# VH-VL binders against Protein RESPONSE TO ABA AND SALT 1 (RAS1): the designs that were tried, part 31

Target 1, 230 residues: Protein RESPONSE TO ABA AND SALT 1 (RAS1), of Arabidopsis thaliana (Mouse-ear cress) (o04515)
Amino acid sequence: MPNTSSSQSFTIFVDGWLIRHRYFVEQLMCASSLDETNRISLEEQQSLVAQFLSHCLQYYQEKFASVSLAGDNVFTFFCPPWFNSYAKLILWVGDFKPSLVFKLTEVSVADLTRHQKDRISSLKSETRRKEREVMRDFALVQQSVADPPVMLAARRVGAVGMVDGEETDLEEAMEVLKAGMAAAMNNADQLRCSTVGKVVEILTPPQAIKVLRTIGQLHLRLRDRDQERA
Short names: E, the ipSAE of ESMFold2; O, the ipSAE of OpenDDE; V2, 0.75 times the mean of E and O plus 0.25 times the DockQ between their complexes.

## First folded at step 9 (VH-VL)

Design g5 (from s64 with light chain Y34W; framework fv_ebronucimab; at its last look DockQ between E and O 0.84; V2 from the best seeds 0.75)
Fold by ESMFold2, look of step 9:
Structure g5 (fold): chain C 230 residues (1-230), chain A 123 residues (1-123), chain B 111 residues (1-111)
Amino acid sequence: as target 1 above (230 residues)
Amino acid sequence: EVQLVESGGGLVQPGRSLRLSCAASGFTFDDYAMNWVRQAPGKGLEWVSGISWNSGYTYYADSVQGRFTISRDNGKNSLYLQMNSLRAEDTALYFCAKGDTYYLFESGAFDIWGQGTMVTVSS
Amino acid sequence: QSELTQPRSVSGSPGQSVTISCTGTSSDVGYYNWVHWYQQHPGKAPKLLISDVSKRPSGVPDRFSGSKSGNTASLTISGLQAEDEADYYCSSYTSYSTFYVFGTGTDVTVL
């Protein structure tokens, strides 16, 4: 019988998720393009914002479940096949850097108040600090694999081939690395979601619609198949 | 000294309305999201509603959706809950609460609570 | 739809340790580190005891500690004292539609 991995099952989930994503991006485009007098109500705008954020959260929760369940090769999620070639070159811990949202806000919103600008600057500083914490925790996992007992076991396997007991030492080191990488990715994903949510909360619904439209459009471009045809 | 003081509770008949107020002091009120939490007599805590710093986003528990309206006046450092179409199950002590961060998102660690104002809905 | 399950009551003698569980799902307690604990004495407002699974706010005694494993968070009161007799609630962030959910509450009795 066919052996379907959790990363392959998640790829199938992404196909359905992208259909819903296109739908939401079209709604965000429509809502942001209308004149002041013809805009949908503020309640409808708030509802669209909440629905889009929930849609995005669903992606990361399904990813968390997939990484946790199968003992699947967690390394696939660091260079996922559902991103195009350009996107893969700029990934940070398997997806986009949380602080990218600040640049997208800057290009999408022209009418930030001084109070909003101050809050965004404070959040940006906090987000960059948390990004460094994620990287520090990853580095500590790498250090634990490089500890002398593990390195001695790895050298023995390389020098004399596989002997009894050494396979379990190396496998144990790989499981520690897998767990640490999965934890770093989960922390990064939570930071991504929380940073976008906080930026949205600083903004008014009309401003947030513009930012989320930009985020959604960017995600579509970076998940399109490579654009080698014109 | 950070403080939240609720008022406006009382005895009211089903179908009627009440407006609760919460006066804030000792912190920069208009930077923070604010929440209402209630506790029916002898029961546990239930989150009721939350509002963002600029009133741009308001959220409600399913049990009160469409009947309650949260609002704030940052010029008066005040939070409000307009409660319409009151029912017996709305009988509770209503608390005003502030989280440990500015935001509704990420953290629901309510580090400052008022003492509550009692709403009794009875015929 | 989500609700956090706590035991109805827990009791212990002075000096003992007691542990209160708080069980959610992989979409709340199992996913987020935004799990908090509150103490409530009769007739009083709740007081934040533990934030973000294990962080103690200023003024909370170090005999209170928190942890989580999988979908279950735990509050441990070591060295139980008479003033610890109260109701205890956990809470978690959930989603953009329901935001916060509280546990069912645990009555701690000091024998």
Scores: ipSAE 0.729, ipTM 0.867, lowest interface PAE 1.0, mean pLDDT 85
Fold by OpenDDE, look of step 9:
Structure g5 (fold): chain C 230 residues (1-230), chain A 123 residues (1-123), chain B 111 residues (1-111)
Amino acid sequence: as target 1 above (230 residues)
Amino acid sequence: EVQLVESGGGLVQPGRSLRLSCAASGFTFDDYAMNWVRQAPGKGLEWVSGISWNSGYTYYADSVQGRFTISRDNGKNSLYLQMNSLRAEDTALYFCAKGDTYYLFESGAFDIWGQGTMVTVSS
Amino acid sequence: QSELTQPRSVSGSPGQSVTISCTGTSSDVGYYNWVHWYQQHPGKAPKLLISDVSKRPSGVPDRFSGSKSGNTASLTISGLQAEDEADYYCSSYTSYSTFYVFGTGTDVTVL
């Protein structure tokens, strides 16, 4: 049986994950509705928030596991085939930019308290700082592509071929690159999860549900291929 | 000085209820998530429950889910644990533990601990 | 409840170095850098020794250090002293269902 690549395996996971995701988004929509018939208790709201966050966390944990095993396929996760063309334009290190959550919060929640606004502002500054750190690290990894082992190999492609030992050097260099990429991806994903979680804790459960709804919907839109035809 | 002081422990029969309290001082109480951690005699540490800064979110270990209720009064700098339907396995020293960050889920590190209050559940 | 795996006991002579391992999974220790270490002397409350894998709080001696590789975190005590005899616990964030998990604990004895 052809060994399914890590990216293919993850794609299969995502298909199942998306089914559950749609269900959660629907629940979040209902919970955020002003209709009294769809109103759920505070306890149920808290539970829904926790479940959805767990659901999202599972996605990134599985992604991490897949990235760690991906080898050469690690690069696929930076331009994932499961995202549509629009998504690819707004991707930051393979997914949405963490600081986007603040914009989504602003759009989703109209009744923030002064205290909440102050906390969100502080968190936003912190998140942006961390984004810059991730980008710096990622840039360093990207620059390693220009390192001698890789460049020598590239120059010899189609020419005389690689000299003894150069293949090993290239392989080692590629492993370092892949490891660096994987690490950058993981850091970015953790920042995403962390940012969402922190925002949720600043907000009340009803407010959080609105934001999570928006985030969930956005995730669906980023994967919807049919929107490209419209 | 930053301090946590637990109280309310004692001897109770199975099925009974007990309420623990923790008094905080020396720090801005509502800037931190708070937790309860317990330690059975001669055993390791077990996280029991956590509460967000504004009480908006509460979380429980599976072992106490549905029986325990964590709450806080930021005006009184106090943390509480209502324990219902107590079992023998709930016998432990209960610590009040301060998170090192504002956020419950990223806190993970408890930088301040009380001395604990002993809860004994026995027939 | 799932616990992180620690050796039951570790011993060393004064001045030696000892290392305590804390093994979890790809969903806790392996995934997060929110791994912490605590020291507990008999009859005392736990004390935070290391936070976030390797961060040392103020007042903690330099002889305590933390690291992580894969699903295993490690606490190293260099220059072992008599006062280091205690129980040591690791902890990690896990999930929204169970936020924190502790290790099984390690008894450190100074010979």
Scores: ipSAE 0.716, ipTM 0.870, lowest interface PAE 0.8, mean pLDDT 90
ESMFold2 (binder alone), look of step 9: mean pLDDT 91; pTM 0.939

Design k21 (from k11 with light chain L54R; framework fv_ramucirumab; at its last look DockQ between E and O 0.93; V2 from the best seeds 0.80)
Fold by ESMFold2, look of step 9:
Structure k21 (fold): chain C 230 residues (1-230), chain A 122 residues (1-122), chain B 107 residues (1-107)
Amino acid sequence: as target 1 above (230 residues)
Amino acid sequence: EVQLVQSGGGLVKPGGSLRLSCAASGFTFDDYAMNWVRQAPGKGLEWVSGISWNSGYTYYADSVKGRFTISRDNAKNSLYLQMNSLRAEDTAVYYCAKGDTYYLFESAFDIWGQGTMVTVSS
Amino acid sequence: DIQMTQSPSSVSASIGDRVTITCRASQGIYSWLGWYQQKPGKAPKLLIYDASSRQSGVPSRFSGSGSGTYFTLTISSLQAEDFAVYFCQQAYSFPLTFGGGTKVDIK
C-alpha cells in the first residue's frame, strides 16, 4: 500500500494552486495597468478582488486540513519544501509574517486618505500585538518539551535504551508537541488571512488590486525553484 | 446610547419593492461595516447582505443577489436595503446589525436593530 | 457556502443544570465563530465572539470553546432567564451563515 504523507499531498495541491495563482497575478497586472478611460468597471474590480481572496483562502483551507493530519510531518510545514531556499531563511511560523502586508501596501499605493492611513496604523499595531500572542502561545508548547520527564525520557532513548513506560511517555510528549505545533501554525495562518482581508477592506478596489498584485508577485518569486536563476 | 433604529417595512405584493432604513447613533458609524440579517416567521437567522465602511465592497446571500441592493450614507449615519422583485419567501423580520470589529468578515454582530417586518403576499 | 450544523435542536433542562450546545462547520473556520441568544420577540444578543471570548456584560456561566470545525457553547448552571434559542455563526467567508438554532426550555 502506498505511503502518502500530508505534506506530499499539500505539495501536489500547491502545484495546481500556483497555476491558478499565475493566472490571477496576470489579471491583477492587467487591471492595474489600464488608464482611466479603459479601466474595467468597479463591479469587475470588486469581483477580481473577491476571486483572488477566495483563491488565497483555498490555499489556507487546504493547508489547515493538511496540517491537522500531518502527524510526524508537522515539522515539514515549519520549513516547507514549496518555498525556495531564500524564502526559508525569512519564514515566521512556516510562512510570511502578517505585518509584511503593511510594507507591501506602502510601496503599492500612493493615494491613501488620512482616514485610511489612520485605520492602517491601528491595524498594524493590532497585528503586531497578535503576532506576539502567537509567539507566546508557541513558547508555552515548547515548554512542555522542556519538562524534566520528557527531557529525561529523550536522553534515555539516545544514550542507554528504553524501559517499559518510558517509550509511552515520550510518545505522549511528542504528540502534545505535534498538536501544539499544528495549533501554532493554524493561529499564525488565521492572523495572515485576517490581516490581508482587513487591509483590503480598508482600501478601495483599485487600491486593493495594486496591493494584491504586489503580494501575488512576491509569492511567485519566493516559490520559484532555486535553479530558475542559474 | 449605542442603537440602531429601523423603518420602512410593510406589506407588498409579489414583484413589488420596499426600501428598509436603519439609523445609527452612539458610535462612529463610518468606521464600521454593516449587515442585514433576516428571520422568516418561526425560522432561524439568515444573513442577507453586508457593506464595508466606505461602500467599497458589498456582499449578498445567493437568495437575494441581483434583487437587493445594500447601501449606506455615512453623512446621515444610515444603512439601507433596497428590495426589488420581492417574492413570498422574502417574508421575514429584517434586522440591521453592526459587527464587533470594524470589518465585514471575522465579525460577530454585537448591536442589532429592533427588526422590521416585511410581508410579501398576493 | 459553509454549512453550520447545531445540535441538539432542543433541550429541556432544570435550573442549575449544565447545558452544552455544539456547532459543526462544513470546513475549517479557524476561531471565527460567534454565539447568540434570542428570546421570543427580541433581536439576537451576542454572547461569545472569536469562539471563546465572552461579550461584555454576559454572565460568566456562559463559555465557548473550539476551533476549526467543532465548537461548543456551555451554560454551566442554567438560570430561569436562559430560556431562549441559541445560534452559532461563522465569519470566515461569504455568505456568512448561522446554525439552525437550539431551543433551551426550562423545566
Scores: ipSAE 0.734, ipTM 0.884, lowest interface PAE 1.1, mean pLDDT 87
Fold by OpenDDE, look of step 9:
Structure k21 (fold): chain C 230 residues (1-230), chain A 122 residues (1-122), chain B 107 residues (1-107)
Amino acid sequence: as target 1 above (230 residues)
Amino acid sequence: EVQLVQSGGGLVKPGGSLRLSCAASGFTFDDYAMNWVRQAPGKGLEWVSGISWNSGYTYYADSVKGRFTISRDNAKNSLYLQMNSLRAEDTAVYYCAKGDTYYLFESAFDIWGQGTMVTVSS
Amino acid sequence: DIQMTQSPSSVSASIGDRVTITCRASQGIYSWLGWYQQKPGKAPKLLIYDASSRQSGVPSRFSGSGSGTYFTLTISSLQAEDFAVYFCQQAYSFPLTFGGGTKVDIK
């Protein structure tokens, strides 16, 4: 069986995951559109929130596993084929920027209490700090591409070939780079999951449903190929 | 001083009910998620239930789901665990545990109560 | 549910020894792992949170490392007060789960 690359395997997973995702988004839409008279019970709302979060966590769990096994394919996860062209313009370390959740919360929820606003503000500050930390680490990894083993290899490609021992040095350098990239991706994904989870817990279930609806819809838009022309 | 003081517990027959209480002091109670963790005699730790800072979210272990109810009164700085339909396997020391953050998610438990023994026996 | 496998279940050591305890998660949990110390008849005490962050007041001889599915607690030089049971705990998803524990005994 042709050893499907980790990225290909993940793409197949995402296709199935998206089917379930569409279902959840529809449920969130329905739940968020109901008036007070027809509103689903608090327990049902909590259940819907929990199920959707679990669905999202499954995505990142599978991604983690795939990134860990990706080897040379780890770079594909930074420019994923499962995102459309528009999505690629707004990607931060291979996916949405964690702090985007705060903007989505702002546009989705109009009735935040003062206390909620204060907590969201605090969380936002923390999240932005962590984003900067992730970016610093990622920048260090990116700079490693300019290290001598990689640069020498690049200069010699198509010219004289590699001298004895240089190939091993390059391989070692590439392994360090790949490991650094994988670590950066995992740190970014952790921050994404943490940010969404914490925002949800600041909000009431009805408020959370609105935000999660918006997040879910955004994910669909980022994967829709037909929007590349819009 | 930051502390959790527990009360309740005791001996109960199978099918009976108990209510545990945990009083918090020394910190802003409504800033933190709260949890219950239990430990059967000579066994390891088992998470039982968690509640968010505003009671908006509650979580339960499968072993207690439908039988136990976690609640809190932020005005009284108090955490509760209502235990119904108790079974022999529920026999354990129960601990109230404070989350280290506002959230249940990603939380460790930085402050613990002294523990309360619950014994379910015929 | 995420299973936490802790090893060894018990270790005998002398004062001054280096002790290493391992925790493996059945799934990736990033850095959302805590370590606890429990003495007989006492409540657990938090030692390490976020896999490697030392809790306030915890001696520097305690250190945590790891990410993903593999984590380690290290006591660099065992002291008399360190004989206890140690637990790992994941905070990735509900239900929260603990490792089975490691008993550190005096040799």
Scores: ipSAE 0.781, ipTM 0.892, lowest interface PAE 0.6, mean pLDDT 91
ESMFold2 (binder alone), look of step 9: mean pLDDT 93; pTM 0.948

Design k22 (from k11 with light chain L54R F94H; framework fv_ramucirumab; at its last look DockQ between E and O 0.84; V2 from the best seeds 0.00; counts 0 for: pae E 2.2 > 2)
Fold by ESMFold2, look of step 9:
Structure k22 (fold): chain C 230 residues (1-230), chain A 122 residues (1-122), chain B 107 residues (1-107)
Amino acid sequence: as target 1 above (230 residues)
Amino acid sequence: EVQLVQSGGGLVKPGGSLRLSCAASGFTFDDYAMNWVRQAPGKGLEWVSGISWNSGYTYYADSVKGRFTISRDNAKNSLYLQMNSLRAEDTAVYYCAKGDTYYLFESAFDIWGQGTMVTVSS
Amino acid sequence: DIQMTQSPSSVSASIGDRVTITCRASQGIYSWLGWYQQKPGKAPKLLIYDASSRQSGVPSRFSGSGSGTYFTLTISSLQAEDFAVYFCQQAYSHPLTFGGGTKVDIK
């Protein structure tokens, strides 16, 4: 294995993953645009949905492994170089907000049944609650490390000299924060995968193809190098 | 009370067919994904197939894909497994199992049928 | 396929003992793991879902923990009715898979 940080290795992985992603988005666009005479079979539609979800899971499986090894690199996953500058302004815990998928479903699918609408509404409420839980749990980690380091800095005004001991306390606080950041990222990614998968299972395969096409196109746009500097 | 009542097992020759049924009561059937799990004599558990709440998605273990068909009739609160081209290695107790959500994934199997024996032998 | 490796394959224990069973996934499955108990001639019974959540009616001596690739089921004080086979099961992706089982026997 190359002697490369986990975030640099993941950036290289993403380049290859995006090539496969473009292929799948093209397949989703073709499947959703075919007329009745050339429409792919329901079996083929189910297979395309399954393949695209598996492709997306591969991204998060590699991310999980990379974050687990991250050490100092965990901060990079919150401001990731594999997203363009505009995308970084709208990220939630380093990637899209899980509940975004409901807006994408709304604009992509016009023929939801009453039962589908009810289940989507319930899932939306569940997802928003879990989003708040992820943020609350991470905020608690931030609070737990901020209080001790601030207290140590204030106490240092009255006692000077133990520089190595004070640096060790701050280093310990940073390790707690890194672990908490990794946990927050993993919880957020779990919710992302869960929410997309649940929306797909509420939908029919033709409906899911339209939503996944929209999701896939958005991911390409969020990762295109469309930033330019003079 | 919540229960799953199974029927349709038996003895068949290799290459034969059999249809398993699972009747649900005591809960809203179409709120949940449904599954089949089997256990060969003296062996562990093997998931066989699953079906989403609205039948929009079906999944199969590789060992049965192309030979078995899962289906459900939500109006009759019933789950089925059509087993074709049966082989000796399909010999097992077959359980129907209710998911605890309407999703096939993230779902635990909280209610199980009593099990139905399927024996495939010459 | 995600392979679930369960350890130990069997354990002999006395009533009152603490028993720990482990389950390892071949890739990350987040917290999407269940634990089941099975007695001879009976259907499996759900004990734990979502890695750590106890199913209704399951005694508090059963607890689950873990995430990612490593999970444990702990029986804090073994009772006579706990002698059974225990299985873990991943719910991350199809095909859904079970561990090979752990038989808990009287010592």
Scores: ipSAE 0.563, ipTM 0.808, lowest interface PAE 2.2, mean pLDDT 85
Fold by OpenDDE, look of step 9:
Structure k22 (fold): chain C 230 residues (1-230), chain A 122 residues (1-122), chain B 107 residues (1-107)
Amino acid sequence: as target 1 above (230 residues)
Amino acid sequence: EVQLVQSGGGLVKPGGSLRLSCAASGFTFDDYAMNWVRQAPGKGLEWVSGISWNSGYTYYADSVKGRFTISRDNAKNSLYLQMNSLRAEDTAVYYCAKGDTYYLFESAFDIWGQGTMVTVSS
Amino acid sequence: DIQMTQSPSSVSASIGDRVTITCRASQGIYSWLGWYQQKPGKAPKLLIYDASSRQSGVPSRFSGSGSGTYFTLTISSLQAEDFAVYFCQQAYSHPLTFGGGTKVDIK
């Protein structure tokens, strides 16, 4: 069986995941459009929120597994083929920026209490700090591309070839780079999951449903290839 | 001083009910998720239930779902666990535990109550 | 549910020894792992959070490492007060789950 690359395997997973995702988004849309008289029970709202979060968590669980096994294909996850061209413009470490959730919350929820606003503000500050930390670490990994083993290899590609021992040095350098990239991706994904979860807990279930609807819809838009033709 | 002080518990027959209480002091109670963790005699730790800062979300282990109810009164800085339909396997020391400010699932428990023994026996 | 497998279940050591405890998760949990120390008749005490962050007041001889599915707690030089039971705990998803515990006894 042709050894399907980790990225290809993940792409196949995402296709199936998207089918379920569309269903959840429809449910969130329905739940968020109901008036007070037709509103689903609090228990049902909590259940819907939990199910959707679990669905999202499954995505990152599978991604984590795939990134860990990706080897040479780890770089593909930073420019994923499962995102459209528009998505690629707004990617932060291979996916949406964690702090984007605060903007989505702002546009989705109009009735935040003062206490909720204060908590969101505090969380936002913390999240931004962590984003900077992730970016610092990621920048260090990116700079490693300029390390001598990699640069020497790049200079010799197509010319004289590699000298004895240089190939080994390059391989070692590439392994360090790949490991660093994988770690950066995992740290970013952890921050994404954490931020969404924390925002949801600050909100009431009805408020959370609105935000999760918006997040879900955004994910669909980022993967819709038909928008590239318009 | 940051502390959790527990009360309640005791001996109860199978099918009976108990209510545990946990009083918080030394920190802003309504900023944190709260949890119950239990430990059967000579056994490990088992998470029982969690509640968000505003009671908007409650979580239960499958072993207690439908029988136990977690609640809180932020005005009283108090956490509660209503335990109904108690079984022999519910016999344990129960701990209230302070979670994270924002998210139950990211939480390590940095503050614990002293524990309350619950014994379910015929 | 995420299963946490802790090893060893018990270890006998002397004062000054290096002690290593491992915890494996049934799935990836990033760095959302805590370590606790529990002495007889006492509530657990948090030692490490986020896999490697030491709780305030915890001695430097305690260190945590790992990510994903494999984690380690290390006591670099065992002290008399360190004889206790240690637990790992995942904070990735509900239900929150603990390892089975490791008893550190005096040799």
Scores: ipSAE 0.733, ipTM 0.876, lowest interface PAE 0.8, mean pLDDT 90
ESMFold2 (binder alone), look of step 9: mean pLDDT 92; pTM 0.943

